# Ledger of designs, part 14: VH-VL binders against FYVE, RhoGEF and PH domain-containing protein 5 (Fgd5)

Target 1, 194 residues: FYVE, RhoGEF and PH domain-containing protein 5 (Fgd5), of Mus musculus (Mouse) (q80uz0r647to840)
Amino acid sequence: RALVIAQELLSSEKAYVQMLQHLSLDFHGAVLRALENVEQEGREPLAQEELRQGLRELPAICDLHQGILESLEQRLGDCGEGQPQVADIFLAREQEFEHHAAHILQFDRYLGLLAESCLLSPRLATTVREFEQSSQGGGQSMKHRMLRVVQRLFQYQVLLTDYLNNLCPDSAEYDNTQSALTLISKVTDRANES
Key: E = the ipSAE of ESMFold2; O = the ipSAE of OpenDDE; V2 = 0.75 times the mean of E and O plus 0.25 times the DockQ between their complexes.

## First folded at step 4 (VH-VL)

Design ra9 (from r1 with heavy chain Y112F; framework fv_rovalpituzumab)
Fold by ESMFold2-Fast, scan of step 4:
Structure ra9 (fold): chain C 194 residues (1-194), chain A 127 residues (1-127), chain B 107 residues (1-107)
Amino acid sequence: as target 1 above (194 residues)
Amino acid sequence: QVQLVQSGAEVKKPGASVKVSCKASGYTFTSYGMNWVRQAPGQGLEWMGWINTNTGNPTYADDFKGRVTMTTDTSTSTAYMELRSLRSDDTAVYYCARDSPYYDILTGYYHFGMDVWGQGTLVTVSS
Amino acid sequence: EIVMTQSPATLSVSPGERATLSCKASQSVSSNVVWYQQKPGQAPRLLIYGASTRATGIPARFSGSGSGTEFTLTISSLQSEDFAVYYCQQYNNWPLTFGQGTKLEIK
């Protein structure tokens, strides 16, 4: 049933936003400080500058998904046991998805750059280790957390496809969900170019 | 050369506190974490905690929470471990040990080992 | 906390022989195991990290293997200086935990 799938979309978005908040507020700041210290010691700046630029996108990506979460909470709270209307939440954020798509899709590359930067900086490796072993990081490796940023777009495709298949084909929500899937598909197709 | 030099032996009465120092040289102090490990006479190694020397944030083993404090002084490249409310079973050699990261290129993972150790500080707690 | 159990407590072998030391974790630690050697009156010495990688300067006769919960340190062609206490330690989770040690002694 469509409502159950929409509730799974909400539940998974809430977990994802919590992860992004910890990554953006705690890890991002600590990593940037460690990278600045390495730069001050005359380390190679090129790969680390690309990593710094990518990590500075985390707050904006967090804001995008926080907005989606809030909209999902409101829509599913308002519909009760009725038929949900969630597709336009994604459509309303088309420009944001397009603007952030490149950065979101490159988080697997940023993971590689983080590993490379740690090779050159014991300080950065120590900081990553501390974050992973803290209470906020204890359940998931940094690799898994960063990969979730890329994977969320693909998870949207899966969830929205399942949602679409449980909607009445002549409904406005069916049409809007097809449009949302087209948007997400367009964004994820860029992954093959990175 | 990379070296950790600890403060000298201490004799304390039960209920007192002890503060052991560990001075690093030959490397950038804030680039490596520092472990504290103790060993009672004739016994094995026991991990007490770790400190991020760049941030000053410590992590303690549960058996020592509430009576251990780990700190650093980056201006002198020195780590400190203070143990309070000493008991006779706290008699041990206390070591500081550098936490070194090792990158495995084949797997893309980091490993950590204690590659440089201080000479140890004997703390004797007796009435 | 993860409990590391070493066996045997004492292993008696002759110089030139092969020694095999066991270390078992109470839950999976992946390959995140380190081996240390400690001689009387000295601080421990790092031998192996990542279960199988020798630290710089460690002779080729030392080898480590294992993953998950079972780990082995092997010393081939034992030299007189190899008679010491050996400790395994996991770094998969905080707190870091050591095994109780295996004393390698002359037969």
Scores: ipSAE 0.364, ipTM 0.743, lowest interface PAE 2.9, mean pLDDT 85

## First folded at step 5 (VH-VL)

Design bb1 (from ba24 with heavy chain S32Y; framework fv_bexmarilimab; at its last look DockQ between E and O 0.29; V2 from the best seeds 0.00; counts 0 for: pae O 7.5 > 2)
Fold by ESMFold2, look of step 5:
Structure bb1 (fold): chain C 194 residues (1-194), chain A 120 residues (1-120), chain B 108 residues (1-108)
Amino acid sequence: as target 1 above (194 residues)
Amino acid sequence: QVTLKESGPTLVKPTQTLTLTCSFSGFSLSTYGVGIGWIRQPPGKALEWLAHIYWDDDKRYNPALKSRLTISKDTSKNQVVLTMTNMDPVDTATYYCAHSKYWGYGFDYWGQGTLVTVSS
Amino acid sequence: EIVLTQSPGTLSLSPGERATLSCTASQSVYSSYLHWYQQKPGKAPKLLIYAASSLQSGVPSRFSGSGSGTDYTLTISSLQPEDFATYYCQQYGSSPLTFGQGTKLEIK
């Protein structure tokens, strides 16, 4: 049923926002704290500004998905009878999805710089490993967590396709869901091409 | 329920050393990421960060005041201590301790503050 | 050191009006580390918005935050009597941790 899929979209979006905050605040904070210790101890600087700014798209991605989450909560909190209206939440935010594409452009450079910096700083390497092994880090490598940032877009394609298949083809929500799928596909196509 | 409370002298003479204690409950300073910061506010003026200590004993100081500040913790007593040397009348302020979830996070819980007056 | 400049210094409005408070950084700030606080006379600051736009638990939805880079905004969509207070922005994306000088929101 369409409503069940919309509820799954809501619950998975909440989990995704929490993961984004964990990555953007907790992990990036751990890296910055380790870098600040290197500076404060008078050691030769790494390319520290590039690491400090290497996840600069992630806050905007968090804002996008927090907005999506809030809208989903409002729409599904009011839904008692009839067809849910969810697709326009995505359509309203087309420009903001560009932050996903921009993140991918800096992704490989950031991971390479982080890996290089970990080789030069045992303290940074220890910080990253401890974060990955903590209950906050969930035990998964940083590369895998960073890939989850973009995997959400593919999950949207799956969820919205399933949602579409459970809507009346004559409905405005059906048309809007097709448009939302087109939007998401454009973003994923550019991410694949970059 | 998270609580923090500042304690120490309310009147200090110029050149003396101020020692403030933050006593807290509702969380452990052994919890990964957790930190306690000290912030002051002179009467009618803006907030000024002084120092921060984290669960792993990492310590950070406002560089303008670093030579005067020492922060330490006693995890078993749930206390953090701030020492500030060579007090001057310009250091008259309300002093707060506050909790943060991790480095870079905002201060989500604050003590009520303690006013410290520096005068002869 | 990143200097946070808040404007206006004082904002006089009536209940029901929309308030817009500005925080401008002297250099770019990673927005996950920009936060907003409310402080009433004689009380400790209270965290309202963390990570530029995320609402702290228990804070009414009329509060919102936005911005990136050097320009950040706190908005209160419909002022309530309890919202008249002083507001501070704060960053710790770069050492040292700094606060803005505050915007006092007062009843007109």
Scores: ipSAE 0.186, ipTM 0.689, lowest interface PAE 4.9, mean pLDDT 84
Fold by OpenDDE, look of step 5:
Structure bb1 (fold): chain C 194 residues (1-194), chain A 120 residues (1-120), chain B 108 residues (1-108)
Amino acid sequence: as target 1 above (194 residues)
Amino acid sequence: QVTLKESGPTLVKPTQTLTLTCSFSGFSLSTYGVGIGWIRQPPGKALEWLAHIYWDDDKRYNPALKSRLTISKDTSKNQVVLTMTNMDPVDTATYYCAHSKYWGYGFDYWGQGTLVTVSS
Amino acid sequence: EIVLTQSPGTLSLSPGERATLSCTASQSVYSSYLHWYQQKPGKAPKLLIYAASSLQSGVPSRFSGSGSGTDYTLTISSLQPEDFATYYCQQYGSSPLTFGQGTKLEIK
């Protein structure tokens, strides 16, 4: 069953990465472009910079999970019906998960800044609106889409826990999975505190 | 089918203004996320980005050439126009227009390019 | 501006061989904004890889991209005769949009 769970991890990661790519490539980029115009107009430059700093975690998080996805694909493609090794995929990227932490901590702040900036810039407002109305996002609000980024970490907790429960306790993968869970928990704890 | 085609003079004198038109089909410049960029390539040299115009009429220019460049669009005609003033022999290059659906996806469709020679 | 430096300038290989092309950025670029193009003589560039590792539609699977931060790589697993061309990396993570100087892949 461990393999089946790993397959679910992979499948869900694919979907998640697609969502992240949309956020990173379409939303983040578009917003940054719009913000350049706001800056040219001399409107709230410091607030804009803070907003940029908050949103820049999206591409970083996207890069992180693209890497995770690639690794998962490789590992599960190679293992056949054998025991996969997936825990180290997370452990190797421990530092990159700090982008999630930053996202969590900055979440309310940059959304607030975004809202304020939209009030000041019709162009930015239009950009955000068009993104929210896009079919790719299912019409969900920006806030909800950003929350999905955080929710994935909780999904990791669930999936990896289930994965752990189906591993041999004497295996290296078991120990590594526990470590991976600890890693993810450190990040999700920040979400719970927010 | 997406197609782009550059048109304009192939010979320009120094100090004159170059006007190039990009005519495209298979997509609309009113579509969210769509943009058209101009890129040039001197003979035997690398590619250089010139300008970009987006669906919402937002424009971007290469800072090094910004003072000389103007980009505009006519969505109803499916055309983008690039003007470049004060041409110099160093501006001799093949000029391309290219389609992009957001910068994160690169330029996925290109015109065939038009060689512009600046000479007395 | 972000300067993209490609290496080597010229790569001479034979059909069937593996080609590895490097693109180094003067500053960090998110992988989402790093792309690879192929250009043959007298032709417009062709998008091969977008977002560092995503294969453009219609591009053979022997092409792959990888990398992050400042270092990116284009790999051709087994060179075909039609693969001999000039390859460019491109970034649009920061204005202005910039291209590498190109790597010419020529037949040995």
Scores: ipSAE 0.015, ipTM 0.602, lowest interface PAE 7.5, mean pLDDT 88
ESMFold2 (binder alone), look of step 5: mean pLDDT 93; pTM 0.946

Design rb1 (from ra1 with heavy chain S31D N54D; framework fv_rovalpituzumab; at its last look DockQ between E and O 0.53; V2 from the best seeds 0.00; counts 0 for: pae E 4.2 > 2)
Fold by ESMFold2, look of step 5:
Structure rb1 (fold): chain C 194 residues (1-194), chain A 125 residues (1-125), chain B 107 residues (1-107)
Amino acid sequence: as target 1 above (194 residues)
Amino acid sequence: QVQLVQSGAEVKKPGASVKVSCKASGYTFTDYGMNWVRQAPGQGLEWMGWINTDTGNPTYADDFKGRVTMTTDTSTSTAYMELRSLRSDDTAVYYCARDSPYYDSSGYHYGMDVWGQGTLVTVSS
Amino acid sequence: EIVMTQSPATLSVSPGERATLSCKASQSVSSNVVWYQQKPGQAPRLLIYGASTRATGIPARFSGSGSGTEFTLTISSLQSEDFAVYYCQQYNNWPLTFGQGTKLEIK
């Protein structure tokens, strides 16, 4: 049943938003404080500024998914009967998915800048270490946690494909779900350009 | 010179507590986290926990959670580990070890690069 | 938690020869492995981080390799000071875990 898959989309989105909030609000703030406290030998303010700019995509991605979650809760919280309608929730936010594209395109560069900044700032490295210990992070490295940001898009492809396979092909929801899959694939395909 | 100097050996009875100190010198104490690792006689190394020396926030291994308290005193650059409700199988050498970052072509890494001399804690009736 | 299993438990080798020590993780740890050396009565010494990168001051005869679940420490042309216990440790996931050690002893 399509409804069961839509409910799985909702529950997994809730878990994803909680992870994003921890990463974009708690970690991001701690990194900024650590960078402000650093005294460096020589001049490297441009590398640290590039890291700051790259990390700013995380709050925007968090805002996107908070909106998706709120809409899913509204659609599925009051009515659990009939055919669900969730695909337009994604379609309404096409421009906001560009923050994911930006994250994917620059991912390896920002991981490298984070790693180099940790070498130059042991206090930043300690901040990353402490974040890795948090129960919300699941005990995985900071590198792997940042990778999870993009992994959700592939999970959407799996969930929405399964959802599509349980919809009537003549329905508007079927057509909208195909469009949502196209939107998500466009974002993930940006990673293959360079 | 960078070094960690620990408090001296202790002999305890079951049910007692022990508090081991680890004084850092030669580096900025609050820049690096601190691990605690123990080694029972003739056995391997066992990680007990980690503390952020700047914030004072500890993380404990599950086997020690509820029995261990790790703290710091930044004014003296000293880390502490207290183990309560001691049992005979807590007999071990207890080490503090600085948590240090490394970078290479594959990215970011960690290692325990500076170790204290170890503190022998003997628990016997 | 990730279990690190070392083999053999004891390795007997002659000075000047090559030693190969194995470490297996219960799940992938990428390249996030550290090797330590511990001599009797001493604290451990960091040898290798990132599975393959020598720490500062570690002689070139020490080398590490591997990724995923299988890791190897190799010591070429063994010196008398190299007979010790060697531990692998992963830092891919918390909690940190050590292997049980491999004792390298003179044949």
Scores: ipSAE 0.236, ipTM 0.674, lowest interface PAE 4.2, mean pLDDT 85
Fold by OpenDDE, look of step 5:
Structure rb1 (fold): chain C 194 residues (1-194), chain A 125 residues (1-125), chain B 107 residues (1-107)
Amino acid sequence: as target 1 above (194 residues)
Amino acid sequence: QVQLVQSGAEVKKPGASVKVSCKASGYTFTDYGMNWVRQAPGQGLEWMGWINTDTGNPTYADDFKGRVTMTTDTSTSTAYMELRSLRSDDTAVYYCARDSPYYDSSGYHYGMDVWGQGTLVTVSS
Amino acid sequence: EIVMTQSPATLSVSPGERATLSCKASQSVSSNVVWYQQKPGQAPRLLIYGASTRATGIPARFSGSGSGTEFTLTISSLQSEDFAVYYCQQYNNWPLTFGQGTKLEIK
């Protein structure tokens, strides 16, 4: 049933956004503060700036998914027992998914920079440890948490495919869902190329 | 040069509180987390908690939650551990230990590389 | 919490001989294990981190191995100063947890 799948999409989006908020607000902020201290000490300023640039997509990605979540909640709340309209939620945000593409492309680089920076700054390493061991993160490493951002796109592929398989082929939602899948695939293809 | 110096031995009655200090020197205090570990006479090591000296955020072992408070004074490079509602089985040597990060190809690693000399806390009626 | 179990509780070995100490985790801790040495009246000393990397200043006769749930500390040729209590500790998850220790004594 299409509605059931849409509800699963909403449920999983809620959980994902919570993770993203923790990652974007708490971790990102903590890392930036630690990097400021490193800069004040005059150590590797260019590398630190590059790391900042590598991590800058996290807030944007968080905003994207917060918007998706809000739209999903509204659409599923309005449709009741009827056919939901959810595909256009993704299509309307095509340009915002470029932040995911950037995240994918810079993934290995910023992780490398983070590791290098941690090697040079025990303070940053301590910050990372605190975050990795936090209960909100489930004890997952930063690498795994960052990877989850990429993995969510693949989850969209799975969920939207299942959703598609339960739609009437003659419906507008069917065509829009196909378009949404194409959009997501274009982004995930960059992951495969990296 | 790098060292942790703890406060002196304490004798307390049941129900009292004890506050142990740990002064760091020879390194930047806020760059490294601080662990507290205790050891009862003739027993093994027991982890009590960890504090991020930069943010002041502590993480406590469940057995001590509600009874322990870890704090820091960055101006004096000193970590503090307060244990309340003391009982006889709290008699132990209490250690502060610097949490040192390492990184290699396998990822992040951590070890307590610098230890205080220990503080004996005796709880007796 | 993750339980670390060391064996044997006491190990008697002669100087110059090889000593093998075991540490088992109740669940996988990857390679996130450290080993400490403690002599009577002293604070513990860091020996190994990351299951297999010697800390600075630790003699080459000390080596660590293992991953997942099984870990081993080996002293290839025991010196007189090596007789002490050894602890393993995991840092894979909060809370940090120690093994109960192995006492290495002279045979």
Scores: ipSAE 0.660, ipTM 0.855, lowest interface PAE 0.7, mean pLDDT 92
ESMFold2 (binder alone), look of step 5: mean pLDDT 93; pTM 0.945

Design rb2 (from ra24 with heavy chain Y111F; framework fv_rovalpituzumab; at its last look DockQ between E and O 0.52; V2 from the best seeds 0.00; counts 0 for: pae E 3.3 > 2)
Fold by OpenDDE, look of step 5:
Structure rb2 (fold): chain C 194 residues (1-194), chain A 126 residues (1-126), chain B 107 residues (1-107)
Amino acid sequence: as target 1 above (194 residues)
Amino acid sequence: QVQLVQSGAEVKKPGASVKVSCKASGYTFTDYGMNWVRQAPGQGLEWMGWINTDTGNPTYADDFKGRVTMTTDTSTSTAYMELRSLRSDDTAVYYCARDSPYYDSSGYWHFGMDVWGQGTLVTVSS
Amino acid sequence: EIVMTQSPATLSVSPGERATLSCKASQSVSSNVVWYQQKPGQAPRLLIYGASTRATGIPARFSGSGSGTEFTLTISSLQSEDFAVYYCQQYNNWPLTFGQGTKLEIK
C-alpha cells in the first residue's frame, strides 16, 4: 500500500513538473520579454524590477521539483516491490522550499504588479492570454496555474500523510516521513497566513 | 485615429479559397491581438479565431480547424485570414476585430473587441 | 464550448422606456462577459466589458450586471439610435462564444 501511494506521488509529480516547465520556460520568458519593452519606454522601472524579482522564483521552484521527480524516479525504479525510501528526497531539499515560501508571500503582490504592467503594455496582456489558451495549460488562467504551485504543497501533505499511515511505525522511513510533513507544513503555514 | 481597414468583397466557387486582409493604423499593431468573426446573412456573430500579432501564433475555433489560417505581416501592420475549401454556408461578412485588454482595480483583466473592420463580404456560389 | 443564450429573441419597446436584455451562460463565466451593439449594415460596437463596465464613449443609460451564469444589459431610457441587435459574448474560456442576439425594435 505504501508503494502504491509512492507511485501516485511519482505520477502526480510528473504531471506537475510538466506544468511547471511550461510556466517557468514559456510564460516566464515571454513575460520578461514584454517587460523589457515596457522598460525601454521608461515606464515605472522599479515596479518592473520588482515583478522580475518575483518571477525568479518560478525557475527555482521548477528546478526543485525537477530534482524531486528525478529522485523519485530513481528510488521507485530501484526498489522493485520492496519498501521505497522517498521521505529523504524532501528533507534534503529543505532550503530550496524557501522559494515556495517566497512565492506564497509575494503572490498577491506579483499578480498586482503583473496587472499593472499589463496596463502599461497591451502586448503583455496578449502574451498572458496566449499562455492561458495554450494546450499545455488545459485552458486554466494564469492565476489558477500560479495557484497550482502553492496547491502542490498541500497535495504533498495529503499524499505523505497517506504514505505515513501505511508505514511501519518502527521504521526509519516513518520518522523521516514525519519530518518531511513537518517541513512541508512550515511552508504551507505561510500560505494560510497570506 | 485607430482604424482597421479590410479588403474588398469576394465571390468564390465552392472548393476555392479566400484570403481577407485587415490593415491596422493609429496604434502599435503588435501590442494587440486580432480576432476574426464572421456573420452569415441575417444570422449572429461567430468567432473564428484569434492571433497573437507579436508572435504570429493563432488559435482557431474547432469548426474551422484545418480550413482556416491566420497570419500577420508586422511590416505592414496587416492581419490575414485564409479560409479554404469554401462551401455555400461560408457565405458571410467577415470581420477583423482588435482584442483590447481592460483591467479592474482588483487586478483582473478583461478583453473586448473595441475596434472592428468594416467587414468583407465573401459570397460562395456555384 | 460555453453556450451563451440570449432572451428574448426580439424585444419591442417604446422610446423613453426601459429595456432589459438577458444573457445566460451554460456554465459559470465569472464576470467575463462583454456586450455589443450592432446596427444594420455596420460592424458591432463594444458597449460593456467585465459584465458591468461601460466602454469609452458609451452613454450612461447603458448598464450591465450579473456574474456566474446570469447577465443583464439594461437601457434605462431608450433613444431612437438604440434600436439595434445586441450580442453578449464570453471570454472566460476558449473558444470565445457569442449569444444568438436580441433584436431591440421600436414598439
Scores: ipSAE 0.465, ipTM 0.784, lowest interface PAE 1.0, mean pLDDT 92
Fold by ESMFold2, look of step 5:
Structure rb2 (fold): chain C 194 residues (1-194), chain A 126 residues (1-126), chain B 107 residues (1-107)
Amino acid sequence: as target 1 above (194 residues)
Amino acid sequence: QVQLVQSGAEVKKPGASVKVSCKASGYTFTDYGMNWVRQAPGQGLEWMGWINTDTGNPTYADDFKGRVTMTTDTSTSTAYMELRSLRSDDTAVYYCARDSPYYDSSGYWHFGMDVWGQGTLVTVSS
Amino acid sequence: EIVMTQSPATLSVSPGERATLSCKASQSVSSNVVWYQQKPGQAPRLLIYGASTRATGIPARFSGSGSGTEFTLTISSLQSEDFAVYYCQQYNNWPLTFGQGTKLEIK
């Protein structure tokens, strides 16, 4: 059923926002401080500057998804046994979503830049090691967390496709879901070309 | 040359404490974490803890929590390990070891203890 | 915490022959295993990191393999200086843990 898929969208968005908050508040600040020390030594590889600029987008990405989560909670928390209405949540944020989606898709590249930066900065590598050894993670768990930043867009595509296939074709929600899926699919198609 | 030089051997009574120093040279001290590892006579290696030398944040093995304190002095590039409430089975050689990162070509990194101090024998006997 | 179990405790092998040392983890540690060599009266020496990558300056006769829970260190064509105690260690989780060691001795 459509409601079950909408609930999965909500629960997975909760997990994604929690992960983004941890990255934005804890890891991002520690990495930027470590990169600042390399810059103070008068040398800054282009890869480290690209990583720094990309990580500065994390707070805005987190804010976008917090808004999506809050809207999903309201729609599905207030919705009784009725048909879910969630597709317009994405459509209402179309311009913002498209702008930030390009940065989200770069996070698997940022994992490579982080590894290169750790080679150049043992202090950064030490910072990553401390963070990766948290009680919820194991070794290399940070790479999995960063990969999840990009994987979310592909997960939306899968979830919205399944959701669409479980809606009445005559409903407004069907039309809105087609539009939302078109939005997500455009972004994921661009990722396949990069 | 990268080197870790530890303080000299200690003889202690049960119930006392010991503080072992580890002086680093030849590299930037705050760029690398520091491990402490001990080895009782005729026994294997036992990890005691790790400290982020830049922030001073330690992580201790469960068996030593409550009895061990690890600190650093960045102005002298020196790490310290203090073990309290000594028992006869704390007799061991205590090592400091630098925690060094290694990068592989697939974008993953690894860690190993590449530089070790000479060891400090602590003997606990009545 | 993750228990690392080495076998055998002692391995007797003739010079020029091959030695195979085993290390098992109580749960998956991916490839996050290090091997050390320790000779009497000396600090340990880093041999292998990432389960299979030789540290700088380690002779090619040393090789490591494995992932998940089972790991091996292989020393081909043993030299007289290779008779020592060998430890595996995982760095996948805090606390870091060592195996109990395998003593490699002359048969």
Scores: ipSAE 0.332, ipTM 0.687, lowest interface PAE 3.3, mean pLDDT 84
ESMFold2 (binder alone), look of step 5: mean pLDDT 92; pTM 0.935

